# VHH binders against MCM-like protein MJ0961: the designs that were tried, part 24

Target 1, 362 residues: MCM-like protein MJ0961, of Methanocaldococcus jannaschii (q58371r317to678)
Amino acid sequence: RNEELIETLNELGRKKNIIDILSNYLISQIKGYELVKKAIFLQQIKGAFKFLPDGTPLRRDSHILLITDPGIGKSTMLRRIARLFPQNAYASVTTATGGGLTAIVTREATEIGDGWVVKPGVFVRANEGTACIDELTVDKNVMKYILEAMESQTIHVNKGGINVKLPARCAVLAACNPKRGRFDRNLTVIEQIDIPAPLLSRFDLIFPLMDKPNRKSDEEIAEHILNTHIETATKDYKILGAIDIDGITVDEKLLKYYIIYARSCAYIEENQDLYLGEFDETKLIMPYLTDKAKKMIKKYYLEMRKLGEGDNPIPITARQLEAIIRIAEMHAKARLSDKVEDVDAEVAISIIDDCLKQVAYD
Key: E = the ipSAE of ESMFold2; O = the ipSAE of OpenDDE; V2 = 0.75 times the mean of E and O plus 0.25 times the DockQ between their complexes.

## First folded at step 13 (VHH)

Design K1 (from G2 with A33T S53T; framework vhh_lunsekimig_d3; at its last look DockQ between E and O 0.02; V2 from the best seeds 0.00; counts 0 for: pae O 18.1 > 2, placed apart)
Fold by ESMFold2, look of step 13:
Formats: C-alpha cells, structure tokens, sequence
Structure K1 (fold): chain B 362 residues (1-362), chain A 121 residues (1-121)
C-alpha cells in the first residue's frame, strides 16, 4: 500500500489530455498515428467489469487490427505492448504454429515418470491480458486457430487422458500487411485485406496505416529513436525514458501503475489501494453511462444504421454499438472518472467513425 | 506414406560418441513434437528426449548433459547427439512423433523401426 503513489495517480487522472499524453508515451518510439496510439492505450485500460443478473460477465475487451504498409513499425508497437505486462504475449504467425498460439501437448519425462504435459500457447498465456499477433495473414491455417481462440476464449485439450479447459480471455492486438504487400491507393482498404470475413468481423477497430513518408517527419522519428538509444546507453540500460507532466515524472513503472489503477483499483469503492493480486470483480463500481452520453451514442448508431440502408458498404450492428460503449468506458476509466460522459462518448464515436470511413470508403 | 527412418547406429567404445538421425516424410514435420525412445533387451521402451515445435527440449535424467536432441525442419530430420556413451546406453533407438489438432481434437502419432546402438565393454 502506497498512499503517496495513489495521490500521484489521482493527480495524473485529473490532467487535461492525460490520455493523449500517456498513449504517446506508451508508444513513444513511433511518431504520428495519434488515434491508433490512443486506441491501443485504451485497449490496455480495458472496458468496465459488468455482469448479467445471473453472474455472467459481459465482454470488456476490444480487438484491434492494424493493416500497414511495410516499415511503419507495427512489429515495434506490438512488441512494446506485449512486454508491458506479464499477462501480455507476442507471437508472429510467420514462426508460430496452431499449437504455439493455443496449446502444445507433449510427452515429457516428469518426476514420477513420463507423462503428457500441456504447454500453454500465446492465447492462454495472455489470459486476462493482451495477445499481440503479428503478420496475421501469412498462414491461413493458423488464422483458423486464432478465430477459434477469439470465439471460444477457451482452449480445450482432450489428449492422453488429459481433459482440461484453459481460459484464453484476452484482448487481441493484431497486425498484417495489405494483400499485395503495400496499399494501392486506387483500391478500397477492405479490398486489400486478405482475412476471411468471420475472423475480420471479430475486430472492433481496423486501422489502415499507409506509408506516406516526408523528410521532416522521418527525421523526427529517426531522432527520437537515436535519442532513446543514447539515453539507455548512458543510463546503463536501467533508467529508460521518462516524461514530465506538470511536475510529475512519469516513467515506465508509473505508467504501468496508472494503467493497473485505471483498470480496477480506482473503482474499488471501499478500498482505493493498489491491489496487484486477485480481487473480486463483482465488487467494482464502474463508471456509469450518463444520459447525455447514452443519447449521443444512440444517435450515432441510428444515423449509421440509416445510412447502411442506402449504399453505405458497412452496416452498423449491435456488436458495433457494444464496441462504442466499451471504448467510451475505457476512456472514462483512463481519466479515472466515475462517469461515462459525453466527452467519452465523443472520443469513442470518433474512433469508430474514423475506422469505418477509412476501411469502408478509402 | 508416412516414413520415419533412423540411421547412425552402430558399435562404439564406452566414452565414445554417436549421432543418430531420423529422416521423416509424408507429414508436415514442423508441426510435430519429436521424440527419441530407447529399448534395452527385456525392458519397455523408455522416453529419453523430446523436442517440441518451438524447439523446447526435455531429457530423462540419465542422459541429460550427455545427449542432445535437435531438429532441422528444412531437411525434415531430427538428430540425437550421443556423447560419453556407457554400456547402459546399449539398445534400439526409435524416433517418434505426435501431433494434437486443437481444432478437431484429433491425435496423430508415428514411429520408426529403430536403429541399434551397441556400447561394447
């Protein structure tokens, strides 16, 4: 228990633009792509812990797909997120097997003789965290394992007298290249995605990242990377970059504490202490959706449904409505609010609308 | 159709070395966990080494530090480097594989016919 740390975290949450600042800090080695960084940061905050009357938990994770030209730095983003928490995990489909993503069952010598051993794959290791899946489209057989894991959120093993169910409830942050390796500006984004519709529909957010380099932006990115390497070398690789936010020094450790705090600890009504162990999810008092925020989200949903009746290529379904609500909850939590307000709804809508416009129209 | 062919067995002095090979065909080699088993006269087959699809290895204590299992997925071949051989290492050495299909729950396993290793004393 650290009361000074809690006070610092609460002070950070009151800062204007704290989400913009922390999202850029989280993915600091890449310049630009502010909306994508925000979405990934919010994914790490996670949605509200909510339950149906019978105790069944509601979905709180949003899934993000990045489709990028080569050289944008998607792998760097994914590896950064994978290393953020022990419950995050990384895999590249290029080197992965279906077993490596889900579970491997092998016979090994054990202390009581030989026996069957279950080795958890990426989705199991990422349970209650984030599975970062790079190069999603390079192996269609592997995509089938990813789809099954995302749909069932459980890996069932039935081999050698072993009958176990391994939980795999995780957010997915996935990345791939366009079908022909690079975006063709003459085609829509959706035409250039080589992902079967069932799997594609599992992603709440799809971000196309097109390589449009200019000399000034490239120099800023290169300078940032070089400065990071210089700083780590001169600090003996133990003190990595920090930023100052109105007199508060934020390093990687404080960022991690902020995310943990925003996920759950800030919302424990009778105990605001940082709790890193297991807790009773049903005791959390999550931000509630204000009437204004609800009306704003409902209005957007109905307007997009009406456009879908015309020639708009992407109909908005109840699933997208739920995604907007989850993102608004993430944003409210990320600023440590007890309410999902109109500003949170506006951000969630802008993220979804931007994704739809880029994918459907671009 | 599926074939596992061991080679490299023979007669060697105590303290010597041998390298066994297992050439595989008829299945997707990189997706299978690979094993070496040995069988001495009158004894059940003993699992001595395994290597999974990610390259993680496991050894029975009696061979740990002396034997090294490896795989070359580009050549569809598994190896067992056997150093500091002892008379107790004499026996038939089998390569074996298995695979578990998470999507269907199906199991597949294959065995070779064995190669004889004799450590003379």
Amino acid sequence: as target 1 above (362 residues)
Amino acid sequence: EVQLVESGGGVVQPGGSLRLSCAASGFTFSSYTLYWYRQAAGIERELIASIDTGGSTNYVDSVKGRFTISRDNSENTMYLQMNSLRAEDTGLYYCATDYYDFLTGSEYDYWGQGTLVTVSS
Scores: ipSAE 0.315, ipTM 0.732, lowest interface PAE 3.7, mean pLDDT 82
Fold by OpenDDE, look of step 13:
Structure K1 (fold): chain B 362 residues (1-362), chain A 121 residues (1-121)
Amino acid sequence: as target 1 above (362 residues)
Amino acid sequence: EVQLVESGGGVVQPGGSLRLSCAASGFTFSSYTLYWYRQAAGIERELIASIDTGGSTNYVDSVKGRFTISRDNSENTMYLQMNSLRAEDTGLYYCATDYYDFLTGSEYDYWGQGTLVTVSS
């Protein structure tokens, strides 16, 4: 059974546009936003395990920020991702405390008496998964915790005599509204982001999603929503209908398997649970960066740096370079490749470039 | 981290009743199918009941009509009402969620520590 499954997954990986197809299928509840969906899909694949010479792991998670007008369905996207894997988690800043996002220390009755207990917050729960943070800008007081989690990939708890560091190696998918609730076309996107620069800089991708009335698009969206509702009403609440890809029926289960399989780069070890991270990361076959891809990425980075020598609202730094590399790795993994090739670099560059253009120029 | 914590086990006489609870955390509870397993001494763990996200329930024949699985999404808790308990129901009871073990193909590789149910006269 496993062999057959692997064969099926490998076959899927060879299909043209498989990433586009699966990314759209992943968030089929919302029509459009293909680039965002692709990014989110790649985010779920995660980057390559890499270590510095001193053994320090490099961040393999890509962080995504959605800045959306009301009605775009950001919460739907976030919730969909939160439900994708058990390790994914959802939180809204409106209802979450700083502790809820990170960790809460409470006193509870234990068998040996009252003791302090650390309850994991969203970031800790989402270890090796994705933390979906909604309404990010509603409470600025919690942003510091998010920043800490994103920076260190750990949550440090020092309260009530408890001093512990909890792993929080998670990707962040965050969403917020523009500063005034809706985008103002007379203002730059950056001017409408109510997120401190240090936190903003931690996101690999920032997507401003503006509600632009377009009859054709609106019609398609409406039709999609209506159809979704009809299907939901008539069919057992299967969140996602199955799709057919060249004779292969892909349902939610198979999608999940594909993501896991891609994430592991086809690594299989007996008696290990990939969801729990019970694998030897040192044994994982990660895609290596080819010279061609490297050259392409380097070229783009240098060009972008040159362009940014002025008062660019979004500074191009080495972090952006790393982001491109991560996305390229994710893309390679997503197509089940052991190499990061020019095609992967191209896609990564394209995504980053699109984001930068949208944020800086619109 | 996904956590499942079973409670409610104990010693009961044949014909008695117990209600088990499974407190879940670390994942979106409402989005996953949940399962009860049990393991008697010397035998392999067996699936005995399931409840999907829509509330549909399934039971193995040995517990059908006696056990009822339910879930409270607001409390992130699953329950197992066990009535008309028999000696053969003795064992460790585990709750599980629908996790995927890519290696084994198992969907139920995460469960709690279990709660002991002893049915004895």
Scores: ipSAE 0.000, ipTM 0.189, lowest interface PAE 18.1, mean pLDDT 82
ESMFold2 (binder alone), look of step 13: mean pLDDT 78; pTM 0.773

Design K2 (from K1 with S31R; framework vhh_lunsekimig_d3; at its last look DockQ between E and O 0.01; V2 from the best seeds 0.00; counts 0 for: pae O 8.6 > 2, placed apart)
Fold by ESMFold2, look of step 13:
Structure K2 (fold): chain B 362 residues (1-362), chain A 121 residues (1-121)
Amino acid sequence: as target 1 above (362 residues)
Amino acid sequence: EVQLVESGGGVVQPGGSLRLSCAASGFTFSRYTLYWYRQAAGIERELIASIDTGGSTNYVDSVKGRFTISRDNSENTMYLQMNSLRAEDTGLYYCATDYYDFLTGSEYDYWGQGTLVTVSS
């Protein structure tokens, strides 16, 4: 029943560390990197609905780039995110064409003759969802289509009497390997990124994920790997086992309901039909920045600008300030709050700071 | 230079089968949607089958279930498997392709010279 489900979701939202638990549950393929997992989870929550005075909607999505060593599980994770919702989509640049990412225009035979048909590509199919793009750097020609789709967020088709604009406003979760295939610890992260500056600038968060050697005994490593393979062979690999959170059994279905519920900002009894039925934006309450959260974010921004004065590059821009605000809003929504508090700002700052320190400084 | 060369046409009895091939050169084959057209005497060319870059196929009703279009991107070749042939299938069979590049607005249309299929008793 809907009433029991809503009560369960609200109880989950009151748990102290629910976002940490759910992000680790969603992204179990990667060990560690809790801030990266949190960023990807929050990307699925989406930012608050906000508009400029002229009615123009503000950007709700943050774009994430993962630069990973081989074998970390990035492709499995990307496919899992892509399957999370019908509006999410997956493509690998290795097998994709520019048309497959944007739009394919083809003739089809019909009972009354042939006609031009437009088939949506990944960016169009992921409109208002997440486009998961794997192997971003393996084909420079395909990268040009990705850049254009991200910049324009609309695919224009004018062929054979067809003149249409297809919306392609989606969050992007992209992954690639370092320039030389694997991270070299003697080089900075930025030296190892093989992505043209225009495309790189479209990403709000850039995370290196390294397969760090550990002097753990070979026995400990082998035991973990063997246990993982035994467990996979013993049960269906495509499903994850349920977890228990203080007496609540959480499986993939409940996780999806939680994310959808959180996207609606905060629950209000008058609007409960919106959370599990027809969506009406006019009845939702959007998280607002509290004075405490504003002061915290402003302080961080000014300190980072100050560090860049003199002969040092400025490490943070207005775009990153906007990203911090969006992430804080996502975090507030993810804990079912109508307020962006200091705890939300703290997490958003931690995510951005981690990204900047690994890419801009390192 | 772009070339599309059909082969595999010939004379077949009703109910028989033929496999047409279209060998392509001079362009990036995997990027293009591919088509088979046929032209019977005194009739305009008609599109009978298509296969896009993702492998999705479409057929005119008169050949659906009897003809199968396929592509082999590693060999730059498209095929048309024609089963349960009828006298009405007699005609010239053309392979064709087009490409629309939304970045530049450029489009390319290429045609083969045709291969004759005759279904007669």
Scores: ipSAE 0.064, ipTM 0.599, lowest interface PAE 6.6, mean pLDDT 79
Fold by OpenDDE, look of step 13:
Formats: structure tokens, sequence, C-alpha cells
Structure K2 (fold): chain B 362 residues (1-362), chain A 121 residues (1-121)
């Protein structure tokens, strides 16, 4: 069963535009936003598991921020991702306390008496997964916790006599509205982001999603929404409908398998079974960065750095370089490659460049 | 700590062959491009061969067709097979790698201590 599945997955990975197809399928509830969907899909695949010579792990998670006008369906996207894997979690800042995002210490009756219990917040629950944070800017008081989690990849709890450090190695998919609730065309995107610079800088990708009336697009969106409602009303579809890719039927289950398989870069240790969300990543062979890809990324970085020597709203730093590398790795994994090639670098650069242009120039 | 240790140097007659080895430690060997340099007496160190992470090789013209660079990722070792050696090949041969620190964005060049190759009649 596993061999057949692996064969199917390998075959699927060889299909043209498989990443685009699967990313769209992943978030089929919303029409459009292909780049965002691609980024989110890649985020789910995660980057390469790497260690520095001193044993320090490199962050393999890419953080994504969606800044959206109302009505675009950001919550739907976040919820969809939150339900994708057990390691994924959803929280809205409107309902979440600092503790809800990190950890809550409560007194509960234990077998040995009343004791303090630590309940994991969204970041802890999302360890090795994705924390989906909605309405990020609604409460500025919780941002410090998010920053801490994103920076340290741990949650430190020091309350009620409990002093513990909890792992919170997760990707963050966050969404918020513009500062005024809607984008103002007369302002730069940066001016409309109500997020402190330290936190903002932690995101690899920032997508401003503006609601621009476009007749064609609007018609497509309307049609999609209507069809979805019709389908939902008529069919008890708990599950996204399956799609056919050149004779391969891809349902939600297979999509999940593909993502997990891609995370492994198709290099699973001998005698290990492929199952959803459970494999030792430390034993996996990750794609290596080719010189061609390296050169391409380096060149882009240096060019961007040079351009940023001015008053750029988003400074280009080594963090951006790492982000590009991560995305390139994710892309390589997504196509089930054992190496990061120029095509991966190109896509990564393209995504980053698009984001930067949108944030800096629009 | 990144370490590169060259070996295999010695005295050889013109037309002879040598195989140099570079043992690497302290970094993920398979993730980095490796280089062979040489330095003749009174001359600046020169790059003579490279092998990237994908196994692609490059040579300077003076050694092309005579020298072969290779790597064994399982052993963390790079090799330089030198054939048809000439007097002008005499020098100290160095193994090198460019290490990139992703946290700081800094690049470092690491070198071995070198191994001496003497081609003399």
Amino acid sequence: as target 1 above (362 residues)
Amino acid sequence: EVQLVESGGGVVQPGGSLRLSCAASGFTFSRYTLYWYRQAAGIERELIASIDTGGSTNYVDSVKGRFTISRDNSENTMYLQMNSLRAEDTGLYYCATDYYDFLTGSEYDYWGQGTLVTVSS
C-alpha cells in the first residue's frame, strides 16, 4: 500500500505545474490569489532541516503576513490551513489573550491535589506545524508574545511558580486589516501597516491584498462563491471535492500525503512507513543548494542590498536572504527534488521580489 | 570548527602522478563548494580546480585534462588526481571552502595547511 502510494506521489510530483495546481486545490474555497496560495502551500512543505556547525538548527519555517481588505476571505484561508494538519492551529487575536497565544497557567485539581497546569497556547500547539493568527493588529498588547514566539521559537512561561520553556517551532500565517480598515490608495502599504517593525521584519512574505474592483475578476469570484454555496447546500461535502490530474485523483487525503511526502523530499529512511504528519525529520535527506541556485540568490541579494542602501521602508538584511533560501528549498521539496536548482531560486526570488515591490512601491 | 586537512603531496618525476586528499570536518560537507589552490614559490596562490555541491567541476587551463577533482560526501573528503605532472606544477596545494553563515550573512574562506608537491627530475 505504501509503495503504491509513493509511486503515485512520485508520479504526481512529475506533473507540470503541480505546485500551482495543488496550491489552488489546497485553498479552493477562494478564487484567485494564486501567489498567496502558492506561498501558503510552500509554507506547509517547510524548508530544509539544517544545522549549523555548532549544532544550532536553522529555521526552516517561513512566516507569512496577509494584509487584506475586508471581504477577501482571509479568515477562510487561515481556517483552512489550521484544519489541514493536527499540528496546525488557529487563533484570533480578538478572542485570544496573551496566554491564549502562548500558554495559560491555571489551577486544576490533580490526582495529588490542586496544582498549577500549563495549557498550551496556539504557538505551542502549533509546534512543528503552522500557527494561523487572525486579526493580528486588533490588539497590540499581544504582539509582544507573537514576536517572542517567532524570534525564539519557544514560549517561556513564568507564572504561578511554574517556570517552563515550551517548544514553539512553527510557521506563522498571520492576517490583519490595514490600519484604517481598508487600503488607502494615497498611502504606501507600509504606512498602512499597524505592526511594529521588529515583528514585521520577522515575516518572510508580506502580501497586501487589496480589493480592487475588476469586472472580470469580480464575476469569477461571484461565480465561484455562488457555486460553492450551491454545492454546499446540495452536497454534505465535508471534504473538498477531488480533482483529476492526468488520471490521478487527488483528494484531500492525497494532498496531505503529498505535502508530508514533500516534506521528506522523497527520501525516507528504509523501512519507514509514510503516514500523515509523523516522521523523524532528522533522518531525512534534505535538498542541497546547488551552486547555480546559490549564485542566483546571492546576486539578487546583493542587488537588493545595494538598492536598499537608501530609505527603503523594508530593509534588506540577511533575514531576507534566508527567506529566499527557505522558499527555494520549499519549492525544491514541493517538486520532490533532492536539490535546490535555479528554477527554485527563480521562483523564490520572484515571490520575494513581488512582495517587496508591493509593499515598498504601492 | 571548520577544518581542512590536505595530504598526498610528495616528490614525483615529470610525467608522474599524485593523488591529493582533503579531509573536511566541522561543517556539512555536502552543502559546500570545494576548491583546490596552489602556490608556487614567488607566485601568488591560484585557483586550479573546483567542485560544486552538484558535482560540477571547473579547471584552469593549465591543469585541464591532467587533473581531476572529485568529492566523496560520505567520507567528507575531496580528491585531486594529478596526472602528467610537470615541473611548473610544483608548489603548495591547498584545499579551500567558502562557508556562509546564514545567521550573520558573513562568508568565510577556510583553508587547509597545504600539502607540498614537488615535481623534479
Scores: ipSAE 0.012, ipTM 0.294, lowest interface PAE 8.6, mean pLDDT 83
ESMFold2 (binder alone), look of step 13: mean pLDDT 79; pTM 0.777

Design K3 (from K1 with S56D; framework vhh_lunsekimig_d3; at its last look DockQ between E and O 0.00; V2 from the best seeds 0.00; counts 0 for: pae O 10.2 > 2, placed apart)
Fold by ESMFold2, look of step 13:
Structure K3 (fold): chain B 362 residues (1-362), chain A 121 residues (1-121)
Amino acid sequence: as target 1 above (362 residues)
Amino acid sequence: EVQLVESGGGVVQPGGSLRLSCAASGFTFSSYTLYWYRQAAGIERELIASIDTGGDTNYVDSVKGRFTISRDNSENTMYLQMNSLRAEDTGLYYCATDYYDFLTGSEYDYWGQGTLVTVSS
């Protein structure tokens, strides 16, 4: 282990606002939208390893859908997330086939004759990582392959003497435009989503990102354009990259180390010996829910279920409860904590509540 | 109706060139892997080139560097550019396609009737 690196990572994790800082650093292409940036950052941290009594692993990933106006920077952001780790992958539905997303089975010439070859698609390449899917709504026939991949998390191929199951257990970060290309503020968000209900239900978080004109934002955009002009004319190009956090220089490399450190729970002392010896993920120690966090999450869930009994349009299910728990776990890990506390639950609730109110708002 | 129609075959001298075409109709061309096979007299058909939906190509060693497979999805046409032809390239050349549907497990493959290439002096 590099003890100096570990000391630096632990120091970063103790900063009260570290998650806000790192999420904005990771997703600099989009201005504002702090909860969305936090959700995407936490998606990269992943939830806790958990297993049912029968040994079945519970889902660790949360799926995120972005519905954006043009010019927000969604495609650039998706590509950056896709490049963050080798097990992340990018696809645009406009150029994708069902096989390109799942698996392509083709014959290739060999010395002994033709043979069948299986080429992994995006969901298989993104196994244990994140699949970034751009322009989700462009082709409804392609959507059915995306739905099946998300539901089954395996791709089964039985052709030409090949009988294999390819794992496709990944987080999905998807983006699309509204039905009419741009949000109409006279319509609800749900009216502007062109996604069949079965597929839409697979996303834990749905975020509308609207390009709203305002004086403050326009002034910042204009200043950026002017500074770019000045830099180009003077040939004094500023190096975009590293930030300083209380004397610690954080670049993309250190950010990646931080995410891996948090994701693996290597900051928990009991886990460190597991990575030196025989590795068994069922033995990893995960942050535990405190009683305060449990009560807060349960209270919110029951309150929102009660509201759904009337004609109030705020639907919440057990799936959303599980998503709140996963997000709270992600947040605890992201601040390098061995406990999921009420502060983690509050953030998870605020993210889910924001999504539900925006989708249901009339 | 699904159809694959090869064209461009003929008689050429050793060292010459031919360009084969395969015109396709009746299916979604861009979703299929495409193949060229050849059959010399008295021999089983041999896969010589493939091109998948992403444009990735593969060739048998005997034609590598001399033949080039390509596809034009807007015209539903596949091509085989054959350079530096040899007497051993003589045979009937078939266009073939293949599709595997992950959702249903269904398989589809289609074959053309072939175009004759003769390399003789």
Scores: ipSAE 0.333, ipTM 0.750, lowest interface PAE 3.5, mean pLDDT 83
Fold by OpenDDE, look of step 13:
Structure K3 (fold): chain B 362 residues (1-362), chain A 121 residues (1-121)
Amino acid sequence: as target 1 above (362 residues)
Amino acid sequence: EVQLVESGGGVVQPGGSLRLSCAASGFTFSSYTLYWYRQAAGIERELIASIDTGGDTNYVDSVKGRFTISRDNSENTMYLQMNSLRAEDTGLYYCATDYYDFLTGSEYDYWGQGTLVTVSS
């Protein structure tokens, strides 16, 4: 059964536009926003396991920030991703406390008596997954916790005599509204982001999603919403209908398998489900960066650095370079490649460039 | 289904030229490195040329300067221009692509049926 599944997944990986198809399918509840969906899909695949010579792991997670006008469906996207895998988690800043985001220490009755218990927050729960943080800018007081989690990939708990570090290696998918609740066309995007620069700089991708009236787009969106409502009213509430890709029926289950397989985070052992499989990161084979891809990325980075010489609202730093590399790796993995090639670099550059243009120039 | 179909083979005299084509279908052509192999009678199949997704090419020494590999992503077709053909170039020529399973470390190869190139006086 596992062999057949692997064969199917391998075949699927060869299909034309598989990343586009699967990314759209992943978030089929929302019409449009293909680039965002692609980015989120790649985020779920995660980057390569890499270690510095001293054994320090490099961050393989890409962080995404969605800045959205009301009505875009950001919460729907976040919730969809949060429910995709058990390792994914959802939190809204409106309801979350600092502890809820990180860890809560409570006194509970234990078998040995009353003791302090650490309850994992969203970042800890999302270890090796994705933390979906909604309404990020609603409470500025919790941003420091998010920053800490994103920076250290750990949560430190020092309360009630408990001093522990909990792993929080997660990707962050965050969403917020513009500062005034809606984008103002007379202001730059940066001016409308109510996020401190240190936290903002931790995001690889920032997507401003503006509600721009467009008749064609609006019609498509309306049609999609109406169809979704019709489908939900029918007894066979299939949250995600299956799609056919060149004779392969892809349902939610297969999509999840594909992501896990692409992520290469599970070993297929006898009588083990790929979805629930364990992995040894030291044994994983990850795509390597080809010289061509490296050259392309380097060139772009240098060009961007040169252009950013001055008062650029988003400084181009080595972090951006790393972000490009991560996304390229994700893309290579998504197409089930052992190499990060120019096509992967191109896509990564394209995504980053698009984000930068939207944030810096609009 | 992945399909690779070679064409363009034939009989040529030493010093002659041939252009082979490989028509591909059933996969995202532009996303994969492609290869030309050849197999002479009684010997193992030999990799002779490759072209990656960025258009970078590699050749074995025996064909360098004589053979040119190229690809047209819009047509899903790979080519091998063979000039200054020698008797030693006689064999079945195959186009191929590979898939790497980075979970298991296994490689899967897809091959065409091959096209015969005969260089004889």
Scores: ipSAE 0.000, ipTM 0.237, lowest interface PAE 10.2, mean pLDDT 83
ESMFold2 (binder alone), look of step 13: mean pLDDT 78; pTM 0.767

